VH-VL binders against DNA polymerase sliding clamp 1 (pcn1). Designs and how they scored, part 4

Target 1, 249 residues: DNA polymerase sliding clamp 1 (pcn1), of Pyrobaculum aerophilum (q8zty0)
Amino acid sequence: MAKQVLTYIDAKEFAYIIDSISVLVEEANFLIRNDGLYLRALDVSRTAMVDLAIPKESFEEFPEVEELRFGLNFKELKKLLRRVKKGDKISMEFEEGRVRIKLIGKSVRSIVVPSIEVVGEELPTPKVVYTAMVKAASDVLATAVKDADAVADEVKFEASEEALIISASSDKGEVEVKLDKNSELVYEFDVKEPASARFSLEYLVDITSKTSKISDIVTIELATAKPIYLSFDIPAGGKISYFIAPRVE
Below, E stands for the ipSAE of ESMFold2; O stands for the ipSAE of OpenDDE; V2 stands for 0.75 times the mean of E and O plus 0.25 times the DockQ between their complexes.

## First folded at step 1 (VH-VL)

Design L6 (framework fv_lutikizumab)
Fold by ESMFold2-Fast, scan of step 1:
Structure L6 (fold): chain C 249 residues (1-249), chain A 122 residues (1-122), chain B 107 residues (1-107)
Amino acid sequence: as target 1 above (249 residues)
Amino acid sequence: EVQLVESGGGVVQPGRSLRLSCSASGFTFSSYAMSWVRQAPGKGLEWVAYISGSGGSTYYADSVKGRFTISRDNSKNTLFLQMDSLRPEDTGVYFCARQTDLSSFYGGMDVWGQGTPVTVSS
Amino acid sequence: DIQMTQSPSSLSASVGDRVTITCRASQDISNYLNWYQQTPGKAPKLLIYDASNLETGVPSRFSGSGSGTDYTFTISSLQPEDIATYYCQQYDNLPLTFGQGTKLQIT
């Protein structure tokens, strides 16, 4: 009988992925299917969604199951992951009602955590028809969002045929970052029609700060007054993505 | 157990004021937007006012704008509706309801109070 | 304002019947539509959100479908406890608006 084991070769990268997810939720369900590992979760206010998809080819070991679901509390997991060293692997062994998690490197450290009952429903993909798409350096987005946070509670994204403008203004000041389509920091630019929307900075600062440690490139998809889509490719394969609802007047 | 409990309704003469309260329990109150929805006798539902989780954004139906004020005290898990210059057409059962932010792409008014009756009559 | 029109305004059906109610918006609301049930003397209860998603704890006999301006709510096999008025509601734009309601009675 084979053990149900999942092994990811870069524990530090996995730690960044968990850290990025935990910006929105304290606990969530992971779903293992025949082709990969998936997670989709919505924050308590239902204004931000995280979507994780990692293909089975990204793992050194992958369970032979048709479907396996397990819930984890990220606070305990993050304590273990703060001890990760460069070159460590992470392994998860699924047992009835619990998960054994190991950090494998020069030494082996392990913790056994309960597989928790995370109450929730199946979350469908948001139905948004995007009119603008920009691929750019992820650290530029993180910096723009951080600068906006210094002067306002909201940030505005405006895409035109020539540029993406990220701005914020209040009585404390104004911030504007312009990414021209020909900028060396813009890798792909496809705007079919102009788009504009405003977003709360509540999650954006932490999301963009943590995800920039996973991926050097962000894909931004935008439509007027619609949720923004931010996608970050994982170097070993797969992606972590966010949908963030726009602010209304 | 997630629950909303309303109070403060009653009979009041036209032109006077009334303040409704809604007490929340069993969830993180500050993480949710709140609305007031009213229902006149034998009629359907009418949205009245909205307040964001932080209290930073408020919106009103045109019929009550300038007369009603929605507010919240997150430290006490309480929502309020201050109703000034009341008119006979304001008569109805007033419900408080929990909802997602208006910019949210999911959800609706998923938890409701029992309703508190307001009658504006001489 | 976005006007929400329900059809029919009232209907009578027998236990076990399939019941359908429609809701038409005066403009495209991009599936930002909820369905509520209100039993006499009680507060409304959310049944369906985002046009087609079943709220947790709601029986599977209830379903929603549609897109653009036209939406449908269905009860696949009517039960006695389903006697209620049903409302659609859009949250695409302010002001938030409800349909006039469909009163369901059992024969």
Scores: ipSAE 0.000, ipTM 0.407, lowest interface PAE 19.5, mean pLDDT 87

Design L7 (from L1, 14 letters changed; framework fv_lutikizumab)
Fold by ESMFold2-Fast, scan of step 1:
Structure L7 (fold): chain C 249 residues (1-249), chain A 124 residues (1-124), chain B 107 residues (1-107)
Amino acid sequence: as target 1 above (249 residues)
Amino acid sequence: EVQLVESGGGVVQPGRSLRLSCSASGFTFSSYAMSWVRQAPGKGLEWVAYISGSGGSTYYADSVKGRFTISRDNSKNTLFLQMDSLRPEDTGVYFCARKTIRYGSGYTVYFDYWGQGTPVTVSS
Amino acid sequence: DIQMTQSPSSLSASVGDRVTITCRASQDISNYLNWYQQTPGKAPKLLIYDASNLETGVPSRFSGSGSGTDYTFTISSLQPEDIATYYCQQYDNLPLTFGQGTKLQIT
C-alpha cells in the first residue's frame, strides 16, 4: 500500500508526551487506527495505568491503515527527543519490523529503531463509578504533589461539597492545599458524594511535572478508596490520562 | 446479566478446518479482551489464544501458533477462533472467557465469565 | 513459560474436613494467582483472585494464601457441593498458565 507516515507538528510537545508515558514504562505498544493514535500501558507494579488517545486530525500526516501496531523502547527515542528545538516537527515512517523517526527543523535528524515485541496484554478501560470531579489548573496539582513529596511518601485527596483538599503528613512535616469550589484555579467542580483516597507519590511527581507542560488544565476524578483518574487535554487535540490505584495500607 | 455462548464445534478429520464462535451479551463487548481456553478429555485447562478489546493485539500458545487465528467483530458482539490444520491433540472442549481487571491496592486480572464450552473432536 | 504445579493431583475427604491444595510456580509471580473451581461438565468459576481475595458471592469457607512461588488454597469445612476439580492460574506473564488441577472427591 502507500507509504505509512505519521507527522506531529510540535516535536517538543510530543517529547513531553513520551516523557509522561516513560515514567511508568520503558517500552510500550502504540496502536494506529483509522481515527487516531492510541497507547495503553500498566507499570511493572500494576499500580498505575497510562492511556493516550490522539485523533487523526492532530497530525499533519497520518497513515491510511485499518490498524497498525508497533512497540518502541523509549531509550533511543528519548535520546533523540532531548535535542528537540522549538518549531521542530517529528515524523515516523513505518516499515516491516522497524520505524524511521525524523526530527524535522532547520536540519533533519533521524534514527531507525527496531519495532520491538512488547509482551503484555492490551488493557480494557477500568470500570469505576466516580463521585467527585474537579477541573483545575494543572500547575496547582503539580506543585501540591511536589510539596507533598518533600514531607511524605503518599498523598491524600479529599473531595467535599465545598473543596478538594490535597494533603500529606509525616515526621518531616505537613502539607495541605485546599482548592475551594469558588477558587480562580478551579474551572469546574462537581461533587455528588464526598470522596477520599490515598496514593503513592512514586509516579505522581513525575507525571504531573511533565503533563503540566502539555496541558494547563487537569480533570481529577475521585471515589472513596478507588483509583484516581487524572486527565490532561493536549492543545493540538487528544488526551493523556492516568489511573493510579489507591493505597490500602 | 453477562452471557457468553459458544458454537461451531463438531467432529472433524485431521488436517481439516473448523471455526468457533462466541456470542457475547450483557456488557460492552469492545471494552474487554477475550481468550479461548481449551480442555482435553480428562485433562486440565490450557490457554489457547487472546485478543485485545480493539482486536489489534493477539497472542497464541505455542501449540497453536500458525494454525489458529483469533478474531472478533465488535459490531456483532462476536468472538471467533479459526482452527486450521487440526490435529488429534486439538481435541477438547473450547471455552471463551472474558478478561477483567480489578483494582484495590493494585491491578488484578482474571477470567470472570466463561461460556459453557463447545466440543471439538479431531479423529479419523 | 511459567510452569504451575499443583499438589496433590487428587484427594478424597469427608464432609466437614479441612482440605488444602498447594500450587507452586517455577518463578516468583508476585501474588498474581487465581483459583478456579470446575464442576463436572461445566465451565470453570472464579473463587479467589490475587492469591487471597475472595470473589463476591463465593462462600467464606474458601480461602487462599501464599507469596512468591508457593500458594495454598483451603476449604475450611468441606461440603458436598464442593466436589470439583480446582485449578490455580498465574497472570504475571504470557502465556497464561494453569496448574494441572486437583480432583476433589468426597468419601
Scores: ipSAE 0.005, ipTM 0.419, lowest interface PAE 13.1, mean pLDDT 85

Design L8 (framework fv_lutikizumab)
Fold by ESMFold2-Fast, scan of step 1:
Structure L8 (fold): chain C 249 residues (1-249), chain A 122 residues (1-122), chain B 107 residues (1-107)
Amino acid sequence: as target 1 above (249 residues)
Amino acid sequence: EVQLVESGGGVVQPGRSLRLSCSASGFTFSSYAMSWVRQAPGKGLEWVAYISGSGGSTYYADSVKGRFTISRDNSKNTLFLQMDSLRPEDTGVYFCARGYSSGWYLGYFDYWGQGTPVTVSS
Amino acid sequence: DIQMTQSPSSLSASVGDRVTITCRASQDISNYLNWYQQTPGKAPKLLIYDASNLETGVPSRFSGSGSGTDYTFTISSLQPEDIATYYCQQYDNLPLTFGQGTKLQIT
């Protein structure tokens, strides 16, 4: 096998992508195919799934392989990525049993990490028919979720023909955010049937905080008592998406 | 290639017990919820029991609650149904069925075993 | 419990015919309805999930529609291999419940 290298032109953006994934898992398997880089991981409680797909065209250099799998533990990678500067590139060079990761800027910083095989790597796409889709400003979602977290342990999403309502209530207080379909913060609104579901705030606060730094726009898909689907387009190409299980009683 | 193979069925007298097994292959077993669905001779399908991928959640039909126990051994890719205090009404073919995605309410079954017959008589 | 009633309980049709089967829920199930096919002596097979979505590998002659309490399953041009019993199933709430089945025959 020849030497294989992956180079992403915006190391800061890549750092946010890693941060967004690491909210759910401390380690995960990446899969390189001829058309792109992929990752799918489920948290240990099996309540949240992250899906990453970046096409090969988003990379400055991309390995020429039919398939290459590599697992990374994110703790050391995140330490390296905390030092990233604007204009830095990130490069990964694949060797047997390890990955050499470089931050390339005015100086080159590198780390060598073991390639770990993480068990439980075949996760199919959830089969959910969504009845409501709202495309909106991602920081509005992040703020609504953060406000809900101040007063409750769970948040409710309600989509109707006219608006998406994000709310939470407890004896500590009440929060409600209404995104009317005609709001300047709503870019697309397609509700075929009203939908309502409740979700734990456990992951949502961190997921939405990290992903709002990647994309200004979030696509929210809802169906009553179904996992919520949150999708964020990556500026350089591709997307990072989440499925989060609803609260059930 | 997903396969589910049931075993443990047979003929048993009322009041006795049977344990059914379902051996899974071709997928990451621990990532999927599983169910048992039964079918009485000449009748329709009846959902019996559900277990999440981790085994942390189980649900039962009222007709079997307190008598049947669903469990799984993810290290052996095996699903079980312990059937106690069997009644003639429990007679039928028992299918194991794969639900999609553990921890979520799916309600649909994309792969089924061929079924194992259970007859409670005499 | 949510009761699922299929109509008809049995029907006969000729190859090439358009066949429709209906399923009615005792309460609104918000499209959380699946359709299965069972040939005699075999396990059921998923055809349609969430009222109208075709499962991978299932021929396009099969389709589903409906909302609320009333749902329809259609075979646009009946083939000999389609002779089976068809079941609807709801998953809006536990317990999961199936319709009584519709037995399809060719004459």
Scores: ipSAE 0.000, ipTM 0.416, lowest interface PAE 14.9, mean pLDDT 86

Design L9 (framework fv_lutikizumab; at its last look DockQ between E and O 0.33; V2 from the best seeds 0.00; counts 0 for: pae E 4.8 > 2)
Fold by OpenDDE, look of step 2:
Formats: sequence, structure tokens, C-alpha cells
Structure L9 (fold): chain C 249 residues (1-249), chain A 127 residues (1-127), chain B 107 residues (1-107)
Amino acid sequence: as target 1 above (249 residues)
Amino acid sequence: EVQLVESGGGVVQPGRSLRLSCSASGFTFSSYAMSWVRQAPGKGLEWVAYISGSGGSTYYADSVKGRFTISRDNSKNTLFLQMDSLRPEDTGVYFCARVHSQASLTEYFRPYYMDVWGQGTPVTVSS
Amino acid sequence: DIQMTQSPSSLSASVGDRVTITCRASQDISNYLNWYQQTPGKAPKLLIYDASNLETGVPSRFSGSGSGTDYTFTISSLQPEDIATYYCQQYDNLPLTFGQGTKLQIT
């Protein structure tokens, strides 16, 4: 059997992707299909889900397989990725029961890790009909969420025909960030019906801060008292996205 | 102990309204979606309505859509079914059931898996 | 709507017998199928979920199998307490639909 190799050109971007995924889980299964690399994972509380999809065209080298599943521990992987420099490539070589991960730059560094099988169930896509969609600068969302985190443990998203309002309130204070549909930081704004929902800030702060390093644009989909959907386009191609369950009244 | 107890059933004339309640105990009520299922005398089971844990999503069978309203008060661990414009064919035992969803996002995967049932409350619609 | 055709409508068997009930869906329901037991005057009880998974606390003599449109419920050794009506139910799509039921009696 021919050696199967996966090579991602921008190792630094890949490191950010791993950081973003690691917000929810310490380990997860990757799935290589004939058309791309995939990952879907649910946090232990089952209130947040991350989905990664990178097409094979985003890779310099891609395995010729129908399906290949491999699990990685992100803590160990991040130890290697901490040394990534601009211009480095990352390559994964799949052997029986092992994965050789290479950082390719001025020198070649490699580690061999076991291919683990992370226990988990196949996760479907949450079925939600959204009534509001906003595309905005990702750093604006990250900042708003960070501000909310300073005063509360939950944040409220309210979409109207005129604006998206991100707010938080507690005995510590109040925060309100208004994104007007005509703002230069709002690229698309489509609200079919007003939407309002509250979410825990437990993951949102890290999700938005990490993903903003990957993509300058975030797509926010909202419906009243339903999971929020956040999607980030990866510059090299692909998408990383999140579902976060709403807080219950 | 996980328990569901229905109440509010009775005899009513066609066109009238009735409100059923389901009291939940032994679990975190707000973390679970709920459903109503009914059973006509001597007949099989018929799904009636669904409501998510937060109450943000509701679904109805075509036979009751526009007439029945499912709701919940999570602070009181109570599920409700408001039945308006009742018809003779609405006669039967009404069961509340917990949807098998211990986590919030799972309610949006396949939120139609019912694992706990109450004993039911009888509803009779007759002239 | 997805129609569930359950067979047989009634069944009589002896204690210790193997009992089989079938359920056919009008379309592929991807193993999103439950089996319930309802004893007279009682609420339904979940026995099998996702076509073949035994619910917690349910005796091992109960089992389910199948795929696509065709599913089977089996009691390996019928017990006196198993007298009940059994229902299949799909949850692949709304509305949720049940089979007509199988009334099981012991001779």
C-alpha cells in the first residue's frame, strides 16, 4: 500500500485551526474522504459543536483513500505547533497505527504519535431554521463577546431589521454593542424575522478570539431561542463552524 | 425517580377548550424536550405535539395544528397542552413524554426519541 | 408522512416461545425506529431505540434488528409479564408515526 500523505501549506494557519477546535475538545477524530478533511466534535456538556471541512484542493498533498479515520490528542499536537514559523508547512504521514507529523521549514521537525480512536458518536447537523444572518468583521464579534464576558456569564444576541445587538447585564455592569446594518463592519445583513437568544460565554470568548486569527469575517445565523451558528471561512479554503445551544429561561 | 404526571383531563362538549398539565420530577426539566402523545379508545398511538427544552421550538401534528398549543413553565417543571376547538375525534388518553435529550444541542439532532412516559389523562369530547 | 406497517396485528404464543414482530416503513428511515411495550391500562414503555439498542433496564430477551425500511422486534423467550401491545415508531421525520400495534397474548 502506498504511503498516504497529507500536506497543508500554511502550518501556522493549521495551528490556529487546531487551537480553535481545542476550545471544545482535547481530542477528536479526523476523517479523510476522497474530497477533503473533516472533523466534527461535541463538547463534554454537549452544548457546543465544532465542525471543520477543508477540501482536498487546499492541500499540497492529499491521500488517495475512500475513507481514513484517525484521532489526535490536541495537547500533544499543540506542543509541536507552538514552534511553527511563518512559511512552514505541516505534513501528516499515515502508517499503520501511527501518524508522523512533520513541520517543514528551514529544518524538518517530526514527531510520531499513535493513531487513536476517540470514542464518540456520529454527530448530525443540528436542524435549525434561522431567521437572521449577519456577516461582519470577526474581530468586532470577538471584542463584543469579550466585553460581555467582563460583566456576565451569558450574552444576548438580538437581531432586528436595523441592527444586531450584542448585550450582557449583571450586578457588575452592562454591555451593549450595536452593529448597524449599514455599518462598514457589516458586510451582509438579512433579517427575515426578528431573533433573540441568550448563550453561555463559556466557549464563545475563546471561540471568537481563536477563530478571528483564522478569518476576518464571521457569519452569524440566529433564531429566537435556538442554537447560534457561527461560521468562519478559512483563507486557504474550507470552513470552521460552531453550534452553541441557547440558555434556557 | 424520574416521573411524569398528567392532569386536566375530563369530559367536554365539542367546540370547547381544555388545558392539560404534566408535572415533571426527578430530572432537570429544562434540559429535556417534551411531547404529547394521545391514544383513542381501543386504538393506537398518535403523536400530537413537541416542544424543545427552552420552548423555542414547537411542532404539531396536522390533525391538531391551529387548535392545540404546547407550552412549558420550566420554573414549575410543568408542561401544558392548551386544546381549543375540541372535536369528538380528539377523544382519548393523552400522555406526556420526555424526549431522550440530556443535552441542549441533541434536541436539534433527532429530537423525537421519547424515553419516559406519564400514565396519561383521559379526555372525552362528546355532545 | 411516513407510514409504518406493523405485522401481525395480533399474536398468540406460549411461554418460552420465540416471538417476532415486523415493521415496514414507507421509506428509508435510517434506523430511527423505536419499539414500545404497552400493557393494558398503562403508559407505553420504551424497549428498543435506534432499531437495535436496548433501553436501560430492559430484559435482554428483547431485541431489535433491521435497516432501511424493514425492521424486526424479537422476544427470545416469551414470559407471562410480556402480555402487551407492542408498537414500532419512526422518528426520522415529522410527523412521528407509529405502527398499528401488535397485541400479544399467551396461550
Scores: ipSAE 0.276, ipTM 0.598, lowest interface PAE 1.0, mean pLDDT 92
Fold by ESMFold2, look of step 2:
Structure L9 (fold): chain C 249 residues (1-249), chain A 127 residues (1-127), chain B 107 residues (1-107)
Amino acid sequence: as target 1 above (249 residues)
Amino acid sequence: EVQLVESGGGVVQPGRSLRLSCSASGFTFSSYAMSWVRQAPGKGLEWVAYISGSGGSTYYADSVKGRFTISRDNSKNTLFLQMDSLRPEDTGVYFCARVHSQASLTEYFRPYYMDVWGQGTPVTVSS
Amino acid sequence: DIQMTQSPSSLSASVGDRVTITCRASQDISNYLNWYQQTPGKAPKLLIYDASNLETGVPSRFSGSGSGTDYTFTISSLQPEDIATYYCQQYDNLPLTFGQGTKLQIT
C-alpha cells in the first residue's frame, strides 16, 4: 500500500497561505490532482471567494493520484501552524478519514485531524469583464487598505488612464492613496476603460496584510461596480486570488 | 421607486432607422447592466441586446447583429438602441430592462436576468 | 443557444384549480431560470427567480421548482386576476432565451 504524502518545504509560507484562506472560511475542501493542490471557497455571506493553486513542483513530495479530495477545519490546523519555526517543512499524510500533519524541523511535531465533509457545489468563476488592470507592490496595497480602514468601513477604487486611486472618507477623516502609472511601485498598468467601485473593508484589510507576507506583487483587476479581482503569486509558482463583491449603493 | 421609461418608437418604412431611448430613475444607473427585449404582435418575448454597466461590453441577438447598436450615457441615466436597416420582422414593442445586480458573488456567476422592466415603446416597420 | 420549451402553450382552468406549467431547457441551466407574468397590454413582471425564489410582493400561491433541464411553475389556487401569459426564461448563458409562453385563461 503506497503512502500518500504531500510535503511543502516552507512550512512558514504554507502557514501564511492557510491564514490567508481562513480570513474567508473556517473549513474548505482541498483538491489534489496529478499537477497540483487546489482550493476554491466562498465565504458564508457569499461576498468573497478565494482560489488557491500550488503546482506539484512546489512540493518536495507529492502523491501520485488522479484526484484526492479532503476537507479540513482550519482552527485545528492553525493551532499547529502557530508553532512553525524557520526552516520547518510541513507534511500531510492522507489516511482513512484523517490527515496526519507534521512539522519537520529540528524535531518532528505532529497532530492528526479528521478529514471532514465540507458540503458545497462546484463554484464557477464569476463572469466579470474587467476594464482595468494594475500590477503593483503588494505592501503598498496593504498599507492603502489599512489606512482606509482607520477612517471608514468601505473603500473606493478608481482606475483612470493615469492612476489608480484608493480612497475612503467619513466623519473621522479622509484618506487618498494615488498609484500613478509611472510610479516605481506600479509594475504594469492597463486601463482599457476607467473603472470605479466600492468595497467593504471587512475582508480586505486581513487579506492584503496576510497575502503581502506571501507575495511582493499584487495584480488588481477592476470594472465599474463589479467584483474586484486580487491575485498574488506564490514564490514557487503557486497563486492565491480573491474575488470580492462591490458595495451596492 | 425604480422606473424605466422608453421613448422614440414609431412607424417607419423598411430600410430606415429609428433610435430608442430609455430613461432610468430611482437607482444608480451605472451600477447595472441593461437589456432590450422585444415582442412582436401576438408573439412571445425575444431578447435583443445587452450592455454592461460601464458600457464596455455589448452583446446582441443573431437577428439584429450588425444592424442594431446598444449604448448608454451614464451621466444622463439613459439607455439607447439605434436600429438601422429595419425590417418588417423588427415590428413589435421594445422593452428596456434592468439586469439584476446584488452584492453577492453568486449573482456574478450568471448575471444575465432582468428584474425591472419599462412599459415598452411600439415600433412598426411597414409601408 | 439554449432552447426553452414550455408546455402547454395554452391552458384553461377554473378558479381555485391548481395550475402547472412546465419548462424544459435544451441543456442543464443550473436553476438559472425565471418565471414572468405578462397580463394583456402590460410589460412582463418577474414572479420567480433562480427557479424557486418568489420576487418581493408576489403572492404565495405562486411557486417554482425543478432542476437541471426540467422546471415547473405552479399556481396553487387559481384566481381571476391570474389571467396572463406566463414565460420561463433562462439566464445561464447568452443569448437570453424565453419559452414560447403559456396563455392561461379562466373558464
Scores: ipSAE 0.099, ipTM 0.493, lowest interface PAE 4.8, mean pLDDT 87
Fold by ESMFold2-Fast, scan of step 1:
Structure L9 (fold): chain C 249 residues (1-249), chain A 127 residues (1-127), chain B 107 residues (1-107)
Amino acid sequence: as target 1 above (249 residues)
Amino acid sequence: EVQLVESGGGVVQPGRSLRLSCSASGFTFSSYAMSWVRQAPGKGLEWVAYISGSGGSTYYADSVKGRFTISRDNSKNTLFLQMDSLRPEDTGVYFCARVHSQASLTEYFRPYYMDVWGQGTPVTVSS
Amino acid sequence: DIQMTQSPSSLSASVGDRVTITCRASQDISNYLNWYQQTPGKAPKLLIYDASNLETGVPSRFSGSGSGTDYTFTISSLQPEDIATYYCQQYDNLPLTFGQGTKLQIT
């Protein structure tokens, strides 16, 4: 066929995915392979990385290519997605140096944007041996992080055999959220060794506020003084995940 | 003040052993990877060995693999380099260096840049 | 191993001059490159990291640029205290490797 087309049936869900990526970067390269759509991007401070993987089965239309790479500026894309309505589809048609993006509903809205090449390094997976894993309600994490943000700039995650404790303290006050292993809000709990690490609330507040709109469940992986791993399953298939570097002082 | 102080250098005969130490102060030692870098008389810099903050990962230059062992004692804020089967070409000033983390995720991709260096300790392998 | 080649091996310049040193990697190092200054008898001092980022406390007359395999270090207006040997270093892959050094002398 003449045109290479990518169509995602739930434009509102796709908008949340774009919002979740754009908390870290203003632009990024997408990679289409025979089995899915991929994106990996690192923020300018080299503190956080987002990883997106959506299988081809999640799309209504998917290009038949060995490899197709395209970069988008999310500022322009988000302007179009700002007006998305429930039931709308989003379609991307690939042309040399350009992408035609359509929002398909009761009316068809479209823009044509340059396909940019975002300069960046090849991003490997951080090499971390995790000792603790907790699967819990994503809104609980988002709320705990938001509460911590009210009193401090950094939040501590402490996993023990009994509980995950999310806490923050400063001269303004102290916040502590305890997720006991047997809590109805904890779905899986596997702590092989206690783990403790601190992270910037700036990243966690932005990430969890957007990702909780995509997934009801978050998988948290921790190791002492190591990057935190957060993974969110996408309802239509695939996942979006994050690595965030720990604070070192 | 962030400080690294090397010790243990000296004059040794070929085939002998020597142990270098590096005492760290002014920062959370266990949070940083560390390296040893050497410099032969009148020559440039040569990386020797790397150890992660936890001590779980170590890497060596091919020229020293099997002869040198890097280790650390985080409770004592001390880095070590055990040098066995020393050769004349191992002669040089040995620097202890801190791998800069800067809370960067990329420190977990590959060894990062070195931002703090000790003043060095001389090692001479001669008879 | 990734080979790092500096040019020139030595140079002489006057105070106020613009000085340029180049560093070439045997393969693409994705900007994982540092520049160090070493005064005789002292430890190396980090000046530039990630090819173009100035380390805290380092004077703004020092700068770095480049990508891929070719990198440049510049001193915009040479000062007497800048007499030293300068080294580039890649950290894209192990083993970590340094250039041979550029000895800068001031006239």
Scores: ipSAE 0.299, ipTM 0.579, lowest interface PAE 1.9, mean pLDDT 88
ESMFold2 (binder alone), look of step 2: mean pLDDT 90; pTM 0.919

Design U0 (framework fv_umesolerbart)
Fold by ESMFold2-Fast, scan of step 1:
Structure U0 (fold): chain C 249 residues (1-249), chain A 124 residues (1-124), chain B 107 residues (1-107)
Amino acid sequence: as target 1 above (249 residues)
Amino acid sequence: EVQLVESGGDLVQPGGSLRLSCAASGFTFSSYSMNWVRQAPGKGLEWVSFISSSGSTIYYADSVKGRFTISRDNAKKSLYLQMTSLRAEDTAVYYCARGEQGSLAEYFSGFDYWGQGTLVTVSS
Amino acid sequence: EIVMTQSPATLSVSPGERATLSCRASQSVSSNLAWYQQKPGQAPRRLIYGASTRATGIPARFSGSGSGTEFTLTISSLQSEDFAIYYCQQYNNWPLTFGGGTKVEIK
């Protein structure tokens, strides 16, 4: 039997990853395989999915296991990691029925958290054929979504050959953000045919707020009346991605 | 308990039209995707059509595309299949089958409940 | 479309024996595979989804395994009510497709 420890150098970044998961799910399994750390979960309404994949090379230390499933309460874990300081490392040692979390900085703080039994099916990737893809600055998306949330409970994404428009409108006001394909904030723009869909701001605001602290770039994939795909590359390696179902008019 | 009850099966002439209905009870119909699956006499199962919980996403098997139209009425808790230009090869028992719950469920198909079926016979 | 091939077409077994049914996909369907049981005159009943997860209420003698293109349904210690036709179904790609079925009959 090998040691069951993972160590991530940027504890603050790891805390943002945990936050990003916790906005959709309260309880989920970390899946640790010999090649990396994985998590895929649906929110309770089966309207949004989070998908996390971090390769073992992103860790300073990683377990040598064939497969380990470890259930955690991400709402509780999020609270424990709120006090992480810049420059801290995080280490997680998986034991039978519990995990020992060490926050390693000028002092070493040790916290023991019980495992949760989480029963779930293996979730497939949604079979969506996307017609539009835009890579842009993630903070621009986060700001646009936050502004939309101030005036409405829904946000519309419209992709055309020339631009991506993010908008919201209600009796409280109107917000529109236009990203032309030639903007310095747009890194890639590929629209095969126009796409338009509306989404609930319920989780989208929190998702983009947390993920913009992890990644400077977001990949947005759209198709008319289809789930939006948002993907964020993690600087240390790996990716956190989201599928969010469109709102029906 | 979940129940799905099909109706509308009949004997029709080739080239004719027929409308099938499926009445749902015992669950929140508007939260689930729905499917039509058929089975020719003595043959296996063939998926026919899918409709998302909201009705916004629809898929058809190539064999029926352009001839069949799936629809739903969430207020009436009913699923429909409008069939036109019927052919002898469309002769089958037609089942309505429940997909998964939620707005992303349309991408995770597997059918947990089925109706008892309604027979459609296309013959001169 | 993904073609699902089941083998054997017919399997003759005695009560209390083990039955092993195979399902092959023409291309990878990951673990997005379900198994159904159909008795004469009845609608199909879902037994397994996600290749290996038993549906609620399904007896432990039914088990599924496999991933990618090769899948197996195993029925240990067959009971009289298990004689039926079994279908596999992929839900990885549109259109959804079923295998041709395996008839499990009394020897």
Scores: ipSAE 0.082, ipTM 0.574, lowest interface PAE 3.9, mean pLDDT 88

